# VH-VL binders against Uncharacterized protein C1F7.10, part 26

Target 1, 238 residues: Uncharacterized protein C1F7.10, of Schizosaccharomyces pombe (q09921)
Amino acid sequence: MIRILVINPNSTVQMTESVKSVLDDCTPPNVQLEYLTCPPEGPKAIECVSDGVRSAAVLMKYFEDHPPQVDAFLVSCYSDHPLVTTLRETYRKPCTGIMQASILTALSLGRKVSVVTTTKRYEPLLTDGIHAMGISDSVFAGIASTGLAPLELDSKPRAEVDALLARTALRAVNEMGADVICLGCAGMTHMAHVLEKAVGPNIPIIDGTKAGVELLASLVRMNLFTSKQGVYQAVGSD
Key: E = the ipSAE of ESMFold2; O = the ipSAE of OpenDDE; V2 = 0.75 times the mean of E and O plus 0.25 times the DockQ between their complexes.

## First folded at step 16 (VH-VL; framework fv_olinvacimab)

Design J3 (from H4 with heavy chain T109V; at its last look DockQ between E and O 0.53; V2 from the best seeds 0.00; counts 0 for: pae E 4.3 > 2)
Fold by OpenDDE, look of step 16:
Structure J3 (fold): chain C 238 residues (1-238), chain A 124 residues (1-124), chain B 107 residues (1-107)
Amino acid sequence: as target 1 above (238 residues)
Amino acid sequence: QMQLVQSGAEVKKPGASVKLSCKASGYTFTSYWMHWVRQAPGQRLEWMGEIDPSGGSTYYNEKFKSRVTITVDKSASTAYMELSSLRSEDTAVYYCARGGWDFWTQYLVPFDYWGQGTLVTVSS
Amino acid sequence: NFMLTQPPSVSVSPGKTARITCRGDNIGSKSVHWYQQRPGQAPVLVMYYDSDRPSGIPERFSGSNSGNTATLTISGVEAGDEADYYCQVWDSSTDHVFGTGTKVTVL
């Protein structure tokens, strides 16, 4: 049995429940998912780099007091969250974020990757995160934002929401040249279907949470571990 | 379609408590956070606190933390805000407002729906 | 404590452009939201995440945010735009914070 700790770096339990509702329905064979919500000392949301840093610090302290007994870590935040790097530095166990997992998965399937998100505000942050992975614009098509507010998902007519999603997906493919689309966070099953319908059967749509679980499971099965030579050599507790 | 309906105006004496209600309709009550925001006459909006109806988690403005209690009745899709030890400075219109978080970015979302407001007057 | 400061008032002629600023330390790192409040009414969301418009808000409303200043811009101002406008952010230390508010008067 492969044990993967799915970490919500936010202290908001509802976010954990949201991810859980998606992953529990698609957990791979011989994989057990455990979920951790950031302790209440951490931020209930992450809207800037400093929030991420604070979140990572709180969680790392938590792990000092509560050593994790898992085989791998999934950071359930679609960003270049510092917890990913910190966990990789601290532990030998495989660790990835859902953004990283989605991008790596995408690069296994195509050569021009776009990420679909909601607000334009997120575009620079995501772009920087992806570039931080060493991914050049030669394979990164860019970020496509729908402009849709989360709360509008329930307030706007469904047809309008779907139309916006479809349009955004098509823009990613037809204008940005994407041949693979990443969705990011979990809880987007309906949206994934809308995108799939819009762009057709030739464009893979990737959920980062699902990709993360599968990637980590594969790494564990291969008995692989985080490198302790180079950037992550500073600390190795296990 | 979506609507927040608040209880009626209140007149209270200093030192008393007031409990306001906000009934939600037109959406899944437990899927969104409920906030309370007040506005004294001629003053700015002031956030008081919030509650996650799904789990009951609450967060308060430190200014009000000792005097405010936010609760929900999920069966009635109703949020409540109780403010104790009322002062004249508590005279204000009190709003409930729907909030939440973004599934994509995990950012907190703005307040997209507001109640009509409840006037609370505190006078001796 | 994190604070948001707005000019108390902005006067603009019909058809002209109104700019409402919201100042805060490193506010550019935060998502800024804007609310319109007409007299005797509840606030209405008119801008979110710096520059995104809710459904029903006309394109003449736009927003920007960088450095220490967020700005709500209303082009082609109409009489109906006369209202109080509030910026709002969330901060991990202070939670939700509203600006001081700006009264926009259409001359």
Scores: ipSAE 0.592, ipTM 0.867, lowest interface PAE 1.2, mean pLDDT 93
Fold by ESMFold2, look of step 16:
Structure J3 (fold): chain C 238 residues (1-238), chain A 124 residues (1-124), chain B 107 residues (1-107)
Amino acid sequence: as target 1 above (238 residues)
Amino acid sequence: QMQLVQSGAEVKKPGASVKLSCKASGYTFTSYWMHWVRQAPGQRLEWMGEIDPSGGSTYYNEKFKSRVTITVDKSASTAYMELSSLRSEDTAVYYCARGGWDFWTQYLVPFDYWGQGTLVTVSS
Amino acid sequence: NFMLTQPPSVSVSPGKTARITCRGDNIGSKSVHWYQQRPGQAPVLVMYYDSDRPSGIPERFSGSNSGNTATLTISGVEAGDEADYYCQVWDSSTDHVFGTGTKVTVL
């Protein structure tokens, strides 16, 4: 049984429950998922770089006090969160984030990937995160969002939001040149269905949470581990 | 229509406790956090604490954490704030406000709806 | 502790532009919200996430945030805009923080 720890790096329990609700219905065979919400002293949200650093510090202290008994780690935050590299430095076990997993999966399937998300607020953060992976614009078509403000989304009927998401996905394909789409958020299976209907059967739609679980499970099955030569080498070892 | 309706004004002696209520309507109560914010006469707004009504998790301003308790009754869509060991400096208007974390945006929601306010007077 | 400072008052003639500043260390990395409070009334959200306008707030309200300063701008001010204005952020170390407040007077 492969045990994967799914980590919500903010302290908001509702986010963890949303991800759990999605993944519990589609967990791969011989995989057991365990869920962790950042302890309450951590940030309720991650809205700036220092929030991410504080989040990682709280979680690493938690793991010091509660050594994880799992085979792999998934950071469930669609961003370039510092917990990923901190876990890799600390443990040999495989670790990735849902953004990284979604991009790697997408580029195994298509030539030019776009990320589709809800609000425009995500666009600079996600662009920076993708570039930090060393992904160039030759294979990255950019971020597409509805352009709506958060409270506008809350006030609209679901059908109207779905129509805007559908148009956003079509723009990513027809105007930005994407042939594969990643969902720019965690735990939104409804969004995947909306985009699939909009862009048709020839465009893969990647859920980073599902992709992350499957990628980590495959790494564990292959008996692979986090490199302990170079950057992730433990302190005090050569 | 969305509404936050607060309980009526209170007059208390120093050392007493007060428990204020805030009844919500027009939205899914457990989808947003409820906050308590006070304003002493002529002063700025001051955040006191919050509760996530779905799980009951609370967070308090350090200034008040030893004296404040925030609770909810989910079946009544009502939040409560109790402030104990009252002092004359606690004389203020106390507001409830909706905020917290939104699933659609996955960011913190600003205080987009406020109750009418409840005056608490602490007199010697 | 994270702190937000505003000028105590701003006077503006009808039809002119009022600019209300909110200063904090690296506030440009945070999401800034703005509230209008008329005398004896509860605050009302007039701007959020730096520059997003809630439904029902006129287009003459706008916002910006960069570096150490966020600004609420009210163009074409009207007598009804006379109120106290507060900026607010959530900060992971201090939690919810309100600015010192600015009284806008329309002369």
Scores: ipSAE 0.404, ipTM 0.788, lowest interface PAE 4.3, mean pLDDT 89
ESMFold2 (binder alone), look of step 16: mean pLDDT 90; pTM 0.922

Design J4 (from H4 with heavy chain T105V; at its last look DockQ between E and O 0.01; V2 from the best seeds 0.00; counts 0 for: pae E 19.3 > 2, placed apart)
Fold by OpenDDE, look of step 16:
Structure J4 (fold): chain C 238 residues (1-238), chain A 124 residues (1-124), chain B 107 residues (1-107)
Amino acid sequence: as target 1 above (238 residues)
Amino acid sequence: QMQLVQSGAEVKKPGASVKLSCKASGYTFTSYWMHWVRQAPGQRLEWMGEIDPSGGSTYYNEKFKSRVTITVDKSASTAYMELSSLRSEDTAVYYCARGGWDFWVQYLTPFDYWGQGTLVTVSS
Amino acid sequence: NFMLTQPPSVSVSPGKTARITCRGDNIGSKSVHWYQQRPGQAPVLVMYYDSDRPSGIPERFSGSNSGNTATLTISGVEAGDEADYYCQVWDSSTDHVFGTGTKVTVL
């Protein structure tokens, strides 16, 4: 049994439940998912780099007091969250974020990757995070934001929401040249279907949470571990 | 379709408590956070606190933390805000407002729906 | 404590452009939302995440945010735009904070 700790770096329990509702329905064979919500000392949302740093610190402290007994870590935040790097530095166990997992998965499937998100505000942060992975613009098609607020998902007519999603996906493909689309966070099953319908059967749509779980499971099965030579050599507790 | 309906105006004496209600309809009550915001006459909006109806988690403005209690009745899709030890300065219109979080970017969302407001008058 | 400061009033002629500023330390690192409040009414969301418009809000409303200042811009101002406008952010330390409010008067 492969044990993967899915970490919500926010102290908001609802976010954990949202991820859980998606992953519990698609957990791979011989994989057990455990979920951790950031302790209440951490931020209930991550809207800037400093929030991420704070949440990482809180969680790392938590792990000092509560050593994790899992085979791998999934950071459930679609960003270059510092917790990913910190966990990789601290532990030998495989660790990835859902953004990283989605991008790596995408690169296994295509050569021009676009990320679909909600608000334009997030585009610079995502772009920076992806570039930090060493991915050049020759491979990265860019970020396509829908401009759709989550709260509007219920307030707007469904047809309008779907139209916005479809339009965004088509923009990613037809204008940005993407041949693979990453969606990011969990809770996007319907959205994924809308995008798939819009762009057709030739464009893979990737959920980062699902990709993360599968990637980590594969790494564990291969008995692989985080490198302890180079950037992550500073600490290796297990 | 979506609507927040608040309880009626209240008149209280200093030192008393007031409990306001906000009934939600037209959406899944537990999927969104409920906020309370007040506005004294001629003053700015002031956030008081919030509750996640799904788990009951609450967050309060430090200014009110000792005097405010926010609760929900999920079966009634109703949020409550109780403010104790009322002062004249607590005279204000109190709003409930729907918020939440963005599961894509994990930002907190703005307050997209508001109740009609409840006037609370505190006078001796 | 994190604070948001707005000009108390902005006067604008019909058809002209009104700009409402919201100042805060490093506010550019925060998502700014804007609310319109007409007299005797509840606030209405008119801008979120700096520059995203809710459904029903006309395109003449736009927003920006950088450095220490967020701005709500209303082009082609109409009489119906006369209202109080509030900016709002969330801060991990102080939680939700509203600006001081700006009264927009259409002359």
Scores: ipSAE 0.705, ipTM 0.894, lowest interface PAE 1.0, mean pLDDT 93
Fold by ESMFold2, look of step 16:
Structure J4 (fold): chain C 238 residues (1-238), chain A 124 residues (1-124), chain B 107 residues (1-107)
Amino acid sequence: as target 1 above (238 residues)
Amino acid sequence: QMQLVQSGAEVKKPGASVKLSCKASGYTFTSYWMHWVRQAPGQRLEWMGEIDPSGGSTYYNEKFKSRVTITVDKSASTAYMELSSLRSEDTAVYYCARGGWDFWVQYLTPFDYWGQGTLVTVSS
Amino acid sequence: NFMLTQPPSVSVSPGKTARITCRGDNIGSKSVHWYQQRPGQAPVLVMYYDSDRPSGIPERFSGSNSGNTATLTISGVEAGDEADYYCQVWDSSTDHVFGTGTKVTVL
């Protein structure tokens, strides 16, 4: 049994439960998923770079006191979260985030990937995160969002938000040139269905949570590990 | 005092079955997985399978899967291993061993307590 | 199938250091456990997670694991350390795997 620790880096338990509900129906054979919510002193949401830094610090302290005994780590936050690289520095076990896994999966399937998300607030951070992976605009079509601020998104009827998401997905395909779409959120089965209906059967829709689990399981089955040559050498090894 | 006390030695003919017992004491039986490991004379230890006593879930080494059955009696804090269609190659000492104390990663934990072993001799 | 190999024997004088190796492809990515087995006795856990000592195991036992080799090191060897030693890992293809075993002889 391959054991993967799925980490929600914010302290909101409901978000962990949302990811669990998606993964319970599609866990690969011979894989056991274990879930961790960031301790309460961590931020309730990851909305900026400093939230990510604080979240990573809280979680790395937690792991000092509760050493994780797993085969792989999945950071379940659609962002360039510093916990991914911090875990790679600390452990040999494979580690990735759902943003990174979704992009790697998409580039195996399509020529131009777009990330579709709900609010425009995170477009600059997600763009920076994708570029930080070394992914150029030659294969990245950009972030497509509904254009709504978070408060506008919260106040609109579900049907209106769904219509905006459908138009956003169609814009990613028809105007931005995407032939594969990544979901810009964790654990959102409803969003996946809205996008699938909108763009039809010829555009793959990638759920980064599912992709991350499958990628990590395959790395463990191949007996691969986090490089200990260079920047991911163990911290505090003096 | 933690103990795993196994049943006594067995002598069997080829084609028979054997059912071994392992009685646990000194800890909460259902909180730890139980494993069965054998050792033929002069050979290495060989893992046969495991059981979660709380729910009865079992996992077996593919080599033995068709012939081995691991069960528990929770009220008696006892695990059992039955090996059928015995062959002379099954002559070995059979151990029960406790593992799985870390709820995050039960299969990665070591076997921290072992029974005294039960010799099974298969001869015509 | 994942395989673990150990040297069949190691001879060491009392007070000296015994080093017992366990070789497996990329074993450095796995958690290695070590067991001591005296003749006619059940195995006893002496090292786990590469380098952690169980309660009651003397500090002269230590472990390391990198690349393709894990090593159990016994410094200040005593007559009571004469035993067979087995390494063990879990592997996704083979489940629980024990090494071939090493007889430590104290001369």
Scores: ipSAE 0.000, ipTM 0.418, lowest interface PAE 19.3, mean pLDDT 87
ESMFold2 (binder alone), look of step 16: mean pLDDT 93; pTM 0.951

Design J5 (from H4 with light chain K30R R53K; at its last look DockQ between E and O 0.57; V2 from the best seeds 0.00; counts 0 for: pae E 2.9 > 2)
Fold by ESMFold2, look of step 16:
Structure J5 (fold): chain C 238 residues (1-238), chain A 124 residues (1-124), chain B 107 residues (1-107)
Amino acid sequence: as target 1 above (238 residues)
Amino acid sequence: QMQLVQSGAEVKKPGASVKLSCKASGYTFTSYWMHWVRQAPGQRLEWMGEIDPSGGSTYYNEKFKSRVTITVDKSASTAYMELSSLRSEDTAVYYCARGGWDFWTQYLTPFDYWGQGTLVTVSS
Amino acid sequence: NFMLTQPPSVSVSPGKTARITCRGDNIGSRSVHWYQQRPGQAPVLVMYYDSDKPSGIPERFSGSNSGNTATLTISGVEAGDEADYYCQVWDSSTDHVFGTGTKVTVL
């Protein structure tokens, strides 16, 4: 039985519930998912780099007081969140975030990946986070966003939102040159079918939350671990 | 058709407490957070705290944390804010405002709907 | 603590452009929201996430945010734009913070 801790690094319980609702329907065999919401003293949202730093600090203190009894860690925030690297420094066990997992999975399947998201607000930080992984524009097609404001998207009929996402996905493929697409936020899992229908059967669509769970499960099954040579060389508790 | 309707003006003595209400209609009350924001005469808006009606979770501005309590009655779609140990500087208009978090961005939302405000006067 | 500073007032002639600044340390990394408040009225959201407009806000309103300054711009100013304007952010250390406010006067 492989135990994976799915961590929502903000303190908003509904974010954790949203991810759990999706993953409970598709948990792999012999995997048990455990869910953690950042304690209330942590940030309610992760909107900038400093929010991520504060979030990681609160969670690392929490783990000091509540040692995790799991085989792997998944950070459920579509960003370059510092909790990923701090968990890797602390534990030998596999750890990744849903952004990293989605990109690595995509590049195992296609030559040029795009991230599809709802708002342009993510584009600069996501682009920087992806480039920081060493992913160049030779294999990264960029971020494709709907371009509509979030409150405007909430007010639109589902069919209109679906059409806009479909158009955005088609732009990523036809104009930006992507041959594989990643979903650009933790809450978009239910939109994978919309994108699949739009771009056709030859373009993989990667749900980073699901990809993260499967990747970590496979690393644990292969008896692989976080490197303790180089930048993660700090001694962990396990 | 969405409305946030607040209780009427209050006059209080220093040291007393006040409990204000904000009744919501025209939307699913438990799907959004309720915030309380005050404005002293001639001063800026000042956030006091918030509540998630679905689970009752609260967060308070550190300035008011020892004196403010925010609650809800889900069956009445009503939020309450109680401020204790009143001082003359607490004389202000108190607003309720709708907010929360956006499912798509996972950012906090702005305050997109406001109540009409309730004047609380603390006279010595 | 995270603080937001606005000019106390801006005077503008009808048809001209009003620029209302909101200064905060590294505010360009944060989501900035703007509210219009007419005398005796509740605030009304006029801009959010730096540059997104709520339904019903005229196209002459626009917003930007970079570095240490966010700006609400009202082009083609009309008498009806005369109000107080407040910027607002959420900050994880100080929570929701409003700016000092700017009174826009249309001559």
Scores: ipSAE 0.512, ipTM 0.818, lowest interface PAE 2.9, mean pLDDT 89
Fold by OpenDDE, look of step 16:
Structure J5 (fold): chain C 238 residues (1-238), chain A 124 residues (1-124), chain B 107 residues (1-107)
Amino acid sequence: as target 1 above (238 residues)
Amino acid sequence: QMQLVQSGAEVKKPGASVKLSCKASGYTFTSYWMHWVRQAPGQRLEWMGEIDPSGGSTYYNEKFKSRVTITVDKSASTAYMELSSLRSEDTAVYYCARGGWDFWTQYLTPFDYWGQGTLVTVSS
Amino acid sequence: NFMLTQPPSVSVSPGKTARITCRGDNIGSRSVHWYQQRPGQAPVLVMYYDSDKPSGIPERFSGSNSGNTATLTISGVEAGDEADYYCQVWDSSTDHVFGTGTKVTVL
């Protein structure tokens, strides 16, 4: 049994439940998912780099007091969250974020990757995170934002929401040249279907949470571990 | 379709408590957070606190933390805000407002729906 | 304490452009939302995440945020735009904070 700790770096329990609702329905064989919500000392949301840093610090302290007994770590925040790097530095166990997992998965499937998100505000952060992975603009098609506020998902007509999603997906493909689309975080099954329908059967749509679980499971099965030579050599506790 | 309906105006004496209600309709009550915001006459909006109806988690403005209690009745899709030890400075219109978080970015969302407001007057 | 400061008032002629600023330390690192409040009414969301518009908000409304200043811009101002406008941010240390508010008067 492969044990993967799915970490919500936010102290908001509802976010954990959202991810859980998606992953519990698609957990791979011989994989057990455990979920951790950031302790209440951490931020209930992560809207800037400093929030991420705070979140990571709180969680790392938590792990000092509560050593994790898992085979791998999934950070369920679609960003270049510092917790990913910190966990990789601290532990030998495989660790990835859902953004990283989605991008790596995408690169296994195509050569021009776009990420679909909601607000334009998120675009610079995502772009920077993806570039930090060493991915050039020759591979990265860019971020396509719908402009849709999450609260509008219930207030707007469904048809309008779907139309916005479809339009965004098509923009990613037809204008940005994407041949693979990443969705980011979990809880968007319907939206994934809308995107799939819009772009057609030739464009893979990737959920980062699902990709993360599968990637980590594969790494564990291969008995692979985080490198302890180079950037992550500073600390190795297990 | 979506609507927040608040309880009626209140007149209280200093030192008393007031409990306001906000009934939600037109959406899944437990899927969104409920906030309370007040506005004294001629003053700015002031956030008081919030509650996640799904789990009952609450967060308060430190200014009010010792005096405010936010609760929900999920069966009635109603949020409550109780403010104790009322002062004249507590005279204000109190609003409930719907918030939440973005599943994509995990950012907190703005307050997209507001109640009509409840006037609370504190006078001796 | 994190604070948001707005000009107390902005006067603008019909058809002209009104700019409402919201200042805060490193506010550019935070998502800024804007609310319109007409006299005797509850606030209405008019801008979110710096520059995204809710449904029903005219295209003449726009938003920006960088450095220490967020700005709500209303082009082609109409009489109906006369209202108080509030910016809002969330901060992990202070939670939700509203600006001081700006009264926009259409001359």
Scores: ipSAE 0.780, ipTM 0.914, lowest interface PAE 0.7, mean pLDDT 94
ESMFold2 (binder alone), look of step 16: mean pLDDT 89; pTM 0.918

